# Miniprotein binders against Catabolic L-serine/threonine dehydratase (CHA1): the designs that were tried, part 25

Target 1, 359 residues: Catabolic L-serine/threonine dehydratase (CHA1), of Saccharomyces cerevisiae (p25379)
Amino acid sequence: SIVYNKTPLLRQFFPGKASAQFFLKYECLQPSGSFKSRGIGNLIMKSAIRIQKDGKRSPQVFASSGGNAGFAAATACQRLSLPCTVVVPTATKKRMVDKIRNTGAQVIVSGAYWKEADTFLKTNVMNKIDSQVIEPIYVHPFDNPDIWEGHSSMIDEIVQDLKSQHISVNKVKGIVCSVGGGGLYNGIIQGLERYGLADRIPIVGVETNGCHVFNTSLKIGQPVQFKKITSIATSLGTAVISNQTFEYARKYNTRSVVIEDKDVIETCLKYTHQFNMVIEPACGAALHLGYNTKILENALGSKLAADDIVIIIACGGSSNTIKDLEEALDSMRKKDTPVIEVADNFIFPEKNIVNLKSA
Below, E stands for the ipSAE of ESMFold2; O stands for the ipSAE of OpenDDE; V2 stands for 0.75 times the mean of E and O plus 0.25 times the DockQ between their complexes.

## First folded at step 9 (miniprotein)

Design u2 (from r2 with K71E R78E; at its last look DockQ between E and O 0.90; V2 from the best seeds 0.00; counts 0 for: pae E 2.3 > 1.5)
Fold by ESMFold2, look of step 9:
Structure u2 (fold): chain B 359 residues (1-359), chain A 81 residues (1-81)
Amino acid sequence: as target 1 above (359 residues)
Amino acid sequence: MDPEVQKRIDEFRKRVEEVWKKAQELFDKGNTEEALEILFDLYLEIMKFYEETGDSRFLDIAFEVLERILELEEEAREKSQ
């Protein structure tokens, strides 16, 4: 694609006795440094084409993330020469603001948190465009079918690369991915469905404690919304998952693993030491299962044979440096971590359905 | 309507037809990357004129090329299955 890269699928040898063969999908090599290029690029391309074919208005792109989604939108628009405006929260690091601006996107700093930045984008930016001339393309971070379709292209690449390496897909006993809002997960499921593999290859969805909305939703038996996000894995720090994510996980009996922030940061630093690549906590959460295969086996419900294959999606992320990771670890060791019980930290989101109580 | 802008629009519509034919020939021979590259170079050239003139007719032409790029990318993925 012109908005995202085909990325390598490479054998990864983790230190110690290998219980299985691990392959990494290197989404860190995307134009925006993360898998977000796939889905957000696809959304932007398809939306822009549709808007122009209607012939009534011209497209402009709007995003509200100071992280991987906003940077992916800006990167895609730079490549396509499309106008892009990104509203980022005030806590967004200057380095990230500068990276987004360097694409040529307009960056507005407003709102203490994502929700406030998103409200400002919709109310003070998008609401004020000339709607007779411009049709906005709103880039949701994860909850859009065109985003999922774009992410699903990584499964086409995985199947193709296994074939070219003479590896039977039947040897793949699991795919590990981190789960934030569920866009990556939805894309993986859609890709697997295209090959008739979604019933055969279990997914292990990984989250960190404090933003484990997927895990909690599965335990409760319906989607939940967290009141507070307390994990340092900001790329996973979404208060909700998409309804589609919940339905896929029930349909395919997807496994859920929750890891502590400290363990994830230590994995990130360990991986950087061993392989000279900086990764963010969302990616480190998935890689943690490669370093700790007993956790993976427990999630899968079976021991792995030496010739079994497990694919880990190295989702990437361009929001942190080594210094950021070191500071996060230091901060965790110095913080008095509050205890918040899961039962006290969620509500059920409102649904847009007709009230069924009136019988 | 600026006569110079209209002339450039007419020139680009002719070039799109020529480049599509060349891209299809390259694609049919298995040279998918080169086919996509010549289409993308044309897309960016037309978008530059859109940025300079503000004339939406350049945007229309550019997005016809972008749609062709997407079609070839989808066909290439289907062939590799």
Scores: ipSAE 0.525, ipTM 0.846, lowest interface PAE 2.3, mean pLDDT 88
Fold by OpenDDE base, look of step 9:
Structure u2 (fold): chain B 359 residues (1-359), chain A 81 residues (1-81)
Amino acid sequence: as target 1 above (359 residues)
Amino acid sequence: MDPEVQKRIDEFRKRVEEVWKKAQELFDKGNTEEALEILFDLYLEIMKFYEETGDSRFLDIAFEVLERILELEEEAREKSQ
């Protein structure tokens, strides 16, 4: 693809007794450094083609994330030579602002958190464009079918790679991925459905404590929204999951694991030192199950055999340095983080009836 | 209309058909990445002229190339399944 890379699926040996064969899908090798290049690149490319075919207006891209989504949008636009505007929250690290700006994207700093930045994007940026000349492409960080379709290409590559290596797909006993808004997860499900594997290969969705919207939604039996995100895994820090994520999780009995921020950061540092690759907490959450196979086996409800395969999606990300991880770990050793009771920290989202306005 | 701009548009329309034919030949031989690369290089060249001139006709031609890239990517995926 011109907007994303084919990534390797490589066997990884974690320290300790080998309980299974782990394979990593290295999405850190995407143009934006994360899996978001697949879905967001697909959305931008398809939308731009559609808009141009209508022949009345020129496409421009708009995003509201200061994380991996905003950087993926900006990177895709740089590759496609499309105009891109990214509104980033005030809390966005200067390094991320600079990375987004260095793609040639316009960067506007506004809002304390993603929702405020997104509101500003819609009300103060997109509403001020000349709608007779410009048709906007709004890039949601995860909740779009074209994003899911783009992410599903990861499964096509996995199936092809297993086939080329003469590995039976029947040996795959699980796929581990991080869950934020559920976009990656939805793409994995859709990819598995294409091969009739969605009922056969369980997914283990991993979140961090304080961002565990998916886990909470499954426990309550309906989608919830967190009022406040307290996890250091800011890239998982969505207040909501997509409705599609909840539906798929119920249909395919997807497993959910919640890991403490401290344990995730320790895993990030351990992996970074072992493999010389800096990973974000979101990626570290999924990789944590490779280091802690008992947690994985408990989630799967069965022990793994030595010839069983588990695929871990190394989702990538570029928001953190080694120094950021070390400072985070040091801060957690010094502060008793108050456990916010889940009961006080969620609401039921209003059913956003996506009015598909029929054009 | 600037006659030089019109000439450049006509040249790119011709090149789109030539490069597309070459891309299909490469694709049929299994050289998918090379097929995509020559199309994408042409896309970027046309987009540069769009940026320089502001003439939307360059954008139209560039997106015809981009659509053909998408088509080959989809066909490659289907063949691999």
Scores: ipSAE 0.771, ipTM 0.923, lowest interface PAE 0.7, mean pLDDT 91
ESMFold2 (binder alone), look of step 9: mean pLDDT 82; pTM 0.759

Design u3 (from r2 with S56E D60E; at its last look DockQ between E and O 0.93; V2 from the best seeds 0.79)
Fold by OpenDDE base, look of step 9:
Structure u3 (fold): chain B 359 residues (1-359), chain A 81 residues (1-81)
Amino acid sequence: as target 1 above (359 residues)
Amino acid sequence: MDPEVQKRIDEFRKRVEEVWKKAQELFDKGNTEEALEILFDLYLEIMKFYEETGDERFLEIAFEVLERILKLEEEARRKSQ
């Protein structure tokens, strides 16, 4: 593809006794350094083509994420020579601001968090464009069918690589991925559905404590929204999951694991030192199950055999340095993090309230 | 209309068909990446003229190339299934 790379699926050996055959899908090798190059690149490319077919307006790309989504949008636009504007929260690290700006994207700093930045993008940036000349492409970080379709290409590559290696897909006993808004997860499900595998290969969705919206939604039996995100895994820190994510999780009995921020950071540092690749907490959450097979087996409800295959999506990301991880761990050792009771930290999304009044 | 800009547009329209034919030949031989590369190089060249002139006709031609790239990518995916 012109907007994303085919990534390797490679055998990974975790420390200790081999409990299963782990394979990693290395999405850190994408143009933006994360899996978001697939979905966001697909959205931008398809939208640009559609806009040109429908009229004489020029496409411009707009995003509101200071993380992997904003950088993926900016990177895709750099490759496609399209104008890109990214609104980033004030909390966005200077390194990430500079990284997005260095693609040629316009960067505007506004809002304390993603929702405020997104509101500013819509009300103060997109509403001020000449709509007769410009057709805006709004890039949501995860909640778009073209994003899911783009992410699903990862499964096409996995199936092809297993086939080329003469590995039976029946040996795959699970796929581990991180869940934020659910865009990666939805793409994996859609990819598995194309091969009739979605009912056969369970997904283990991993979140960090303090942004575990997916886990909470599954426990409550309805999609929820968090009022505040408290996890250090800011790239997983979406206040909501997509409706499609909840529907798929119920349909395919997707497993959910929540890991503590401290354990995720320790895994990130362990992996970084072992393999000389700096990983974000979001990626570390998925990789944590490779280091802690008992957690994975408990989530799957069965023990793994030595010849069983587990695929871990190394989703990538570029928001953290090794120094950021070390500083985070040191901060966690010094602070008794107050346990915020989950009960006070969620609401039901407004769209679900309307459907309850019409029944 | 600048006659030189019109000439360049007509040249690119011709090149789109020539490069597309070559890309299909490469694709049929299994050289998918090379087929995509020559189309993408043409896309970038057309987009440069769009940036320099602001003439929307370059953008139109560039997106025709982009659509052809998408078509080959989708066909490659189907062949790998």
Scores: ipSAE 0.745, ipTM 0.915, lowest interface PAE 0.8, mean pLDDT 91
Fold by ESMFold2, look of step 9:
Structure u3 (fold): chain B 359 residues (1-359), chain A 81 residues (1-81)
Amino acid sequence: as target 1 above (359 residues)
Amino acid sequence: MDPEVQKRIDEFRKRVEEVWKKAQELFDKGNTEEALEILFDLYLEIMKFYEETGDERFLEIAFEVLERILKLEEEARRKSQ
């Protein structure tokens, strides 16, 4: 695609007594440094075409994420030469603000957290455009079918790469992915469905403690919304999952694993030391299961044979440096925060996110 | 209408059909990446004129090219299934 890359599927040999063959899908090689390029690029491209087919208004792109979603929107717009405005929370690191600005996007710093930035975008930016001339494309971070469709393209690539390597798909015993709002997960499921594999290949969804909305929703039997997000994995730090994510997880009996922030950060630094790649905590959470196959086997409900294949989606992310990871670990060693009881940290979701028409 | 802008629009409409024919030939030979590249180069050139002039006719032509890019991308994915 002109807005995202085909990425490699490569064997990863973890040190120690790994019992299975691990393959990584390297989404860090996307134009924006993460899988977000696939879905957000697809949304923007298709929305721009739909808007122009009406012939009356020009598209302009709006996002409210200071993380991988906002950067993916800006990167896609740089590629397509489309106007892009990103509103980011005040906590957004200067490095990330600069990366988004360097694409040519307008960046507005407003709001203490995502919801306030999103409200500012909708109320103070999008409501002030000339709607007779401009049709806005609102980029939700994860909850849009065009985003899921774009993410699903990685399954086409995985199936093709397994064939080219003479590997039977029947040897694939699991796919590991991190779950934030569920966009990546939804895309993986939709891709697997196209090949009749969604009932055959279990997915292990990984979260960190403090933003484990997926795990809690499955345990409760209903989608939930967290009141507070306390995990350092900011790319997973959404208070809700998409309703589609919950429906797929129940339909396909998707497995859920929750890992502590400290363990994830240590895995990120270990991976950097061993393989010379900087990864985000969201990516490190999935890779943690490659380093700790007992956790993976418990989630799958079976032991892995030596010739079993497990695919880990190395989801990428471009929001941190090695210094950021080291500072995060140091900060966590000084932190003495009590564990919050899950029953006291969630409500059932309200529909307070409005998807703007982008066609 | 500015006669110079109208002449440029007419030239781009002709070039779109020429480049599209070449892109389809490349695609049919399996050269998908080259096919997309020549279409995308044309898309960006037309978008530059849209940005400089503000004339929506350039935007219309550019997005016709973008739609053709999307069609080739979808066909390529469909064939790999």
Scores: ipSAE 0.728, ipTM 0.920, lowest interface PAE 1.3, mean pLDDT 88
ESMFold2 (binder alone), look of step 9: mean pLDDT 83; pTM 0.785

Design u4 (from r2 with D41E L44F; at its last look DockQ between E and O 0.84; V2 from the best seeds 0.00; counts 0 for: pae E 2.0 > 1.5)
Fold by OpenDDE base, look of step 9:
Structure u4 (fold): chain B 359 residues (1-359), chain A 81 residues (1-81)
Amino acid sequence: as target 1 above (359 residues)
Amino acid sequence: MDPEVQKRIDEFRKRVEEVWKKAQELFDKGNTEEALEILFELYFEIMKFYEETGDSRFLDIAFEVLERILKLEEEARRKSQ
């Protein structure tokens, strides 16, 4: 593809006694350094083609994320030679601002968090464009069907690679992925559905404590929104999951695991030192189950055999350095992190309130 | 209109059809990566002329190439199923 790379599916040997055959899908090798190149690249490319085919207005791309989503949008636009504007929160690290700007994208710093940056993008940037000349492509970080479709290409590659290696798909006993807003997860489900595998291969969705919206939504039996994200895994830190994510999770009995920030950072550092690849907490959350097979087996509800295959999506990301990870771990050792009771930290999304009043 | 720009546009229109035919032949032989690569190269070449001239007709031709790339990628995905 012009907007994403085929990534390798490689066997990974974790330290200790082998309990299963782990394969990693290395999405860190994407143009933007994360899986978001697939979905966001697909959205931008499809939208730009449509707009250009209509011949009335020129496509311009708009995003509101200072993380992997904003960088994926900017990277896709660089490859497609499209104008891109990214609004980033004030908390966005200078390194990420510079990385987005270095693609040729316009970067505007506004808002304390993603929602404020997104509001500014819509009200102060997109509303001021000449709508007679420009058709805007709004890039949501995860909640768009074209994003899910783009992410689903990962499953096409996995199935092809297993087939080419003469590995039976029946040996795959699970796929592990991180869950933020659910865009990656939705793409994996849609990819598995194309091969009739969504009911056969369970997904284990991994989150960090303090942004575990998916886990909480499953426990409550309804989609919830967090008021505040407290996890260091800021790339997983979406206040909401997509409605599609909740529907798929119920339909396919998707498993949910929540890991502590400290354990995720320790895994990130362990992996970084072992394999000389710096990984983000979001990626570390999924990889944590490779280092801790008992957690994975508990989530699956069964023990793994030595010839069983588990695929871990190494989702990538570029927001953290090794120094950032070390500083984070040191900070966690010094602070008794107050346990915020989950009960006070969620609300029901407004769209669900309207459906309850019409019943 | 600059006659040289018009000539270049007409040349690219011809090349789009020639490269598309070659890409389909490569794709039918199972050389999907090579088929996509020659289309990508053509896209980037056209887009360079768009960046240099600002003439939207180069952009139109470039997006015709992108549409053909998407078509082959979708066909490749269907063949892998």
Scores: ipSAE 0.374, ipTM 0.771, lowest interface PAE 1.5, mean pLDDT 90
Fold by ESMFold2, look of step 9:
Structure u4 (fold): chain B 359 residues (1-359), chain A 81 residues (1-81)
Amino acid sequence: as target 1 above (359 residues)
Amino acid sequence: MDPEVQKRIDEFRKRVEEVWKKAQELFDKGNTEEALEILFELYFEIMKFYEETGDSRFLDIAFEVLERILKLEEEARRKSQ
C-alpha cells in the first residue's frame, strides 16, 4: 500500500528452553513504527479518495493523539500530500511532538490530557475550517471500521507468508496481540474470518495491570469503563474497549492475560539487549508470552507441542525510548506498585452507544 | 494557462491509461506485486510535479491513480481467498 508496508513474518527463537515455534509479525517496520499505519492509513486513504473524486471539497486530516495514532495519521498524510493537524496534550514528550512535526503536519499543544486535546481539536480547529472548501477527516485512534479493515491486512500477509514458506496454517495454535481500545484485535478477527480461521485459531489478548479493560469486561460479562488508568503502557491506556471488541471476544474463544508493568518493562529491555530492537510496553506485553510459555499455555488451556506454531504480533510503537523504560523501572523498584481495587475503578458505559462512523 | 504545465498534464493523463493497461495485464497473469509497483511509481512521479508546481490538476490525476491502486488491492484480496 501507499500508506503502509508489508512486514515480515519471521521465526523467533527465545533464549532458554522453548517448547513451540514462535513467529513474529514485525509491525515496528511500518512507516509510523507501528501497526497503526495500516488502519489509520486505510481510513485516510479511502476517505481522501472519496472526497477528491466527489470534487466538491478538499480533504484535510485531524487527529488528537500525541502517540502512535497521531504519528500514523501524520505519516500517512505525508505520503498522500494531505494537510494534517494534530492536537496533542501538554504532557506529550518533545521527542513525539518533533517526530509528528517533522512529517510536515501542524502540531498544536493544548489540553492537560487526551479529552481536552480532542475537545480543542473539535471546537478550536475543526469548527474554524471553511466547510464550503474543506471536508475534514477525523482520525479516531481505534474505533472505526476502516481502521479495523486496514489492520486486517496483516492476516492476509500472514496467511500468504505461511503458504509461501510451505507451513500449514493448521499448525498455528494461537495468535498473541496486545489490547488497548481493541482496534488491532478487531482487525485480526476480521482477517481470520476471511479465511475461515476465527473459530479455529484462538487469540490471546494481552494487557497490563491498571489498564486491563478487556480482561475486566470479560470477567464481569459486560463492557466496563475504567475511572483511572494506572499502567505505564500508555498505548494500551484507554478507559474503554470498542463495542465490537467485546462482541468478537464473546463470539470467539478469545483468551485474556494481564501482566504487571514491571515484568513488561523488563521484557522490553531484555528483548532490546538480545535482539537489538527497541519496543514499547504494549509490544513487550505480547512478547512476554514468548519468553514465558507457561503463561501462554495456561491461557490456551493446553500444552504446546514442539511443532505447534504461535504468532506474536510485534505491534511496534514510538511512544517510549529505552531511557523512558529504564527510568520507569527504577521508579517502580523504589516504590510499591499502586493498588486500586478493580471494583472501585470502573463504571458501566451507557447502553445505547452506537458504533457508527459517518464521513 | 502555462502551456508547459498543460503539456505535462496531458502527458500524465495518457500515461495513466498506458500504465493502467499494463498493470491489469500483470495482475491477470498473477503478478500482483509488480502491477502495484508500476502504479506506485506513477503516483509518486505525479505527486512530485504537484509538489513542485502547486497545480491541483496533478493532485487530481494522482488520486485517480490512487483509486486504481485501491481497486486492484481489493480485487487481489478477493482472489486470494
Scores: ipSAE 0.554, ipTM 0.852, lowest interface PAE 2.0, mean pLDDT 88
ESMFold2 (binder alone), look of step 9: mean pLDDT 83; pTM 0.774

Design u5 (from r2 with F40W; at its last look DockQ between E and O 0.01; V2 from the best seeds 0.00; counts 0 for: pae O 13.6 > 1.5, placed apart)
Fold by OpenDDE base, look of step 9:
Structure u5 (fold): chain B 359 residues (1-359), chain A 81 residues (1-81)
Amino acid sequence: as target 1 above (359 residues)
Amino acid sequence: MDPEVQKRIDEFRKRVEEVWKKAQELFDKGNTEEALEILWDLYLEIMKFYEETGDSRFLDIAFEVLERILKLEEEARRKSQ
């Protein structure tokens, strides 16, 4: 594809006694440095082709993320020669602003949080375009079927690579991925459904404490929204999961694991030093289960055999440097403050409040 | 360094202080929207010049304007409570 790369599926040996055969899907090798190139690239490409086929208006791309999603949009637009505008929150690091701008994308800084940046994008940027000349392509970070379709190509590659290596898919006992908004997860499920594997290969969705919207939604039995994100894993920091994510998780009995920020950062640093690849906390959360097989086995509800295969999606990301990880760890060591589970961190979506009043 | 780029940076630094002073005066009079508008206009002008030049010093100046916008927005929220 022009918008994403085929990535390798490679066996990884974690330190200690091998409890299973781990394979990593290296999505850090995508054009944007993350899996977001698949889904967001697919959305942009499909939309641009549609608009161009209609021949009435010119496509322009609009995104509201200063993280992996905004950079994926900008990178896809660079490859497709499309105009791109990215609104980024004020908390966006200068390095990320520069990285997005260096693709040729217009970068506007507005809003304290993604939601405010997204509101600004819609109200002050997209509403000011000449709609007779320009057809806007809005890029959501995760909640779009074309994004999920694009991410599902990862499973096509995994199935092909296993087949080419003469590895039986029946040896795959789980797939580990990070869960933010659920876009990656939805893509994995849709990919597995194409092969009739979604009921056979359990997914372990990993989140960080303070961003664990998926875990909380599963525990409560309905989708929730967090009022505040407190995790350092800002790329997992979505206030909501997609409705599709919750539906799939119920249908396929997807497992959920929540890891502490400290443990994730330690894993990121450990992996970075061991393999010379800088890893974001979102990717580190998934890789943490490769280092901590007991957590994985507990999530799966069974012990792994030495010939069992677990696939970990190394989702990539480009927001953190090694220095950022070190500074984060040092800051956590100084904060002896107990993480108080503040019960007030979530709200129910308005659509669910109406159903509770009619019962 | 391109002397013309440096001149433009110095001009924008001066304009940031002038526009900030005017924005504060407008804010103090209760014209919050107008105060924010003149800061946003300056921000967008600086950002356009950053896009044209790629010189990160324009981005630094634009962030100084943005911090002032955020400050006024926060102060406006406090006054409305």
Scores: ipSAE 0.000, ipTM 0.210, lowest interface PAE 13.6, mean pLDDT 87
Fold by ESMFold2, look of step 9:
Structure u5 (fold): chain B 359 residues (1-359), chain A 81 residues (1-81)
Amino acid sequence: as target 1 above (359 residues)
Amino acid sequence: MDPEVQKRIDEFRKRVEEVWKKAQELFDKGNTEEALEILWDLYLEIMKFYEETGDSRFLDIAFEVLERILKLEEEARRKSQ
């Protein structure tokens, strides 16, 4: 695609005795450094074509994320030569602001957190465009079907790569992915459904403690919203999951694992040392299960044979440097991290009431 | 209407069909990446003229190329299934 790359599916040997065959899907090689290029690029490309066909207004792209979603929008627009404006929260690191700006996108810093940046984008930026000549494309970070469709393309690539290597899909016993708002997960499910594999290949959704909305929603039996996000995994740090994510997880009995921030940061640094690749905590959370096969087996509910295949989605991301990870780890080792009780940290959103409950 | 702009519009209309035929031939031979590359190069060239002139007819032509790129990408996925 113009807006995203086909990425490698490569064997990854983790230190230790022989275990299952791990394959990584290297989404860090996307134009924006993350899988977000797939879905956000697909949304932008298809929306732009639709806008041009329906009228003579030109498309312009608007995003409100100072993280991987905003950078993916800016990167896709650079590749498509489309105007892009990104409003980012005030806490957005200068490095990320600079990366977004260097694509040619306009960057506006406003709002203390994502929702305020998003409100500013809608009310102070999009509301003031010349609507007679411009039609806006709004980029949601995860909750849009065109985004999920774009992400699903990684499953087409995985199936083709396994075929090219003469590996039967029946040997694939799990797919591991991190879960934030659920866009990546929804795309994986939709891709697997296209091949009749969603009932056959279980997914293990991984989160960090403090932003484990997916895990809590499954335990409670309905979607929840967290009041506070306390994890260092900023790319997983949304207070909600999409309703579709919850429905898919119940339909396919998706497994849920929650990893502590300290363990995830240590895994990120270990992976960098062993394989010379910088990864963010969201990616490190998924990779942690490759280093810790027992956690994976417990989540799957079965022991893995040596020739079983597990695919880990190395989701990528641009949210940190090695220095950021080292500083975060040092801070955690020197301080008692407050424990917030789960029962006190979530609410039931009125518009997201689930009609089915099993827990 | 600027006759130089109209001449460029007519030339791009012809080039889109020529490049599309060449891209389909490359695709049929299994050279999908080269097929997409020549279409993407054409898309970007047309977008440069849109940026320089502000004439929406260049944007229309560019997005016709973009739609053909999407079609070819979808066909490539179908063949791999």
Scores: ipSAE 0.396, ipTM 0.802, lowest interface PAE 3.8, mean pLDDT 87
ESMFold2 (binder alone), look of step 9: mean pLDDT 83; pTM 0.786

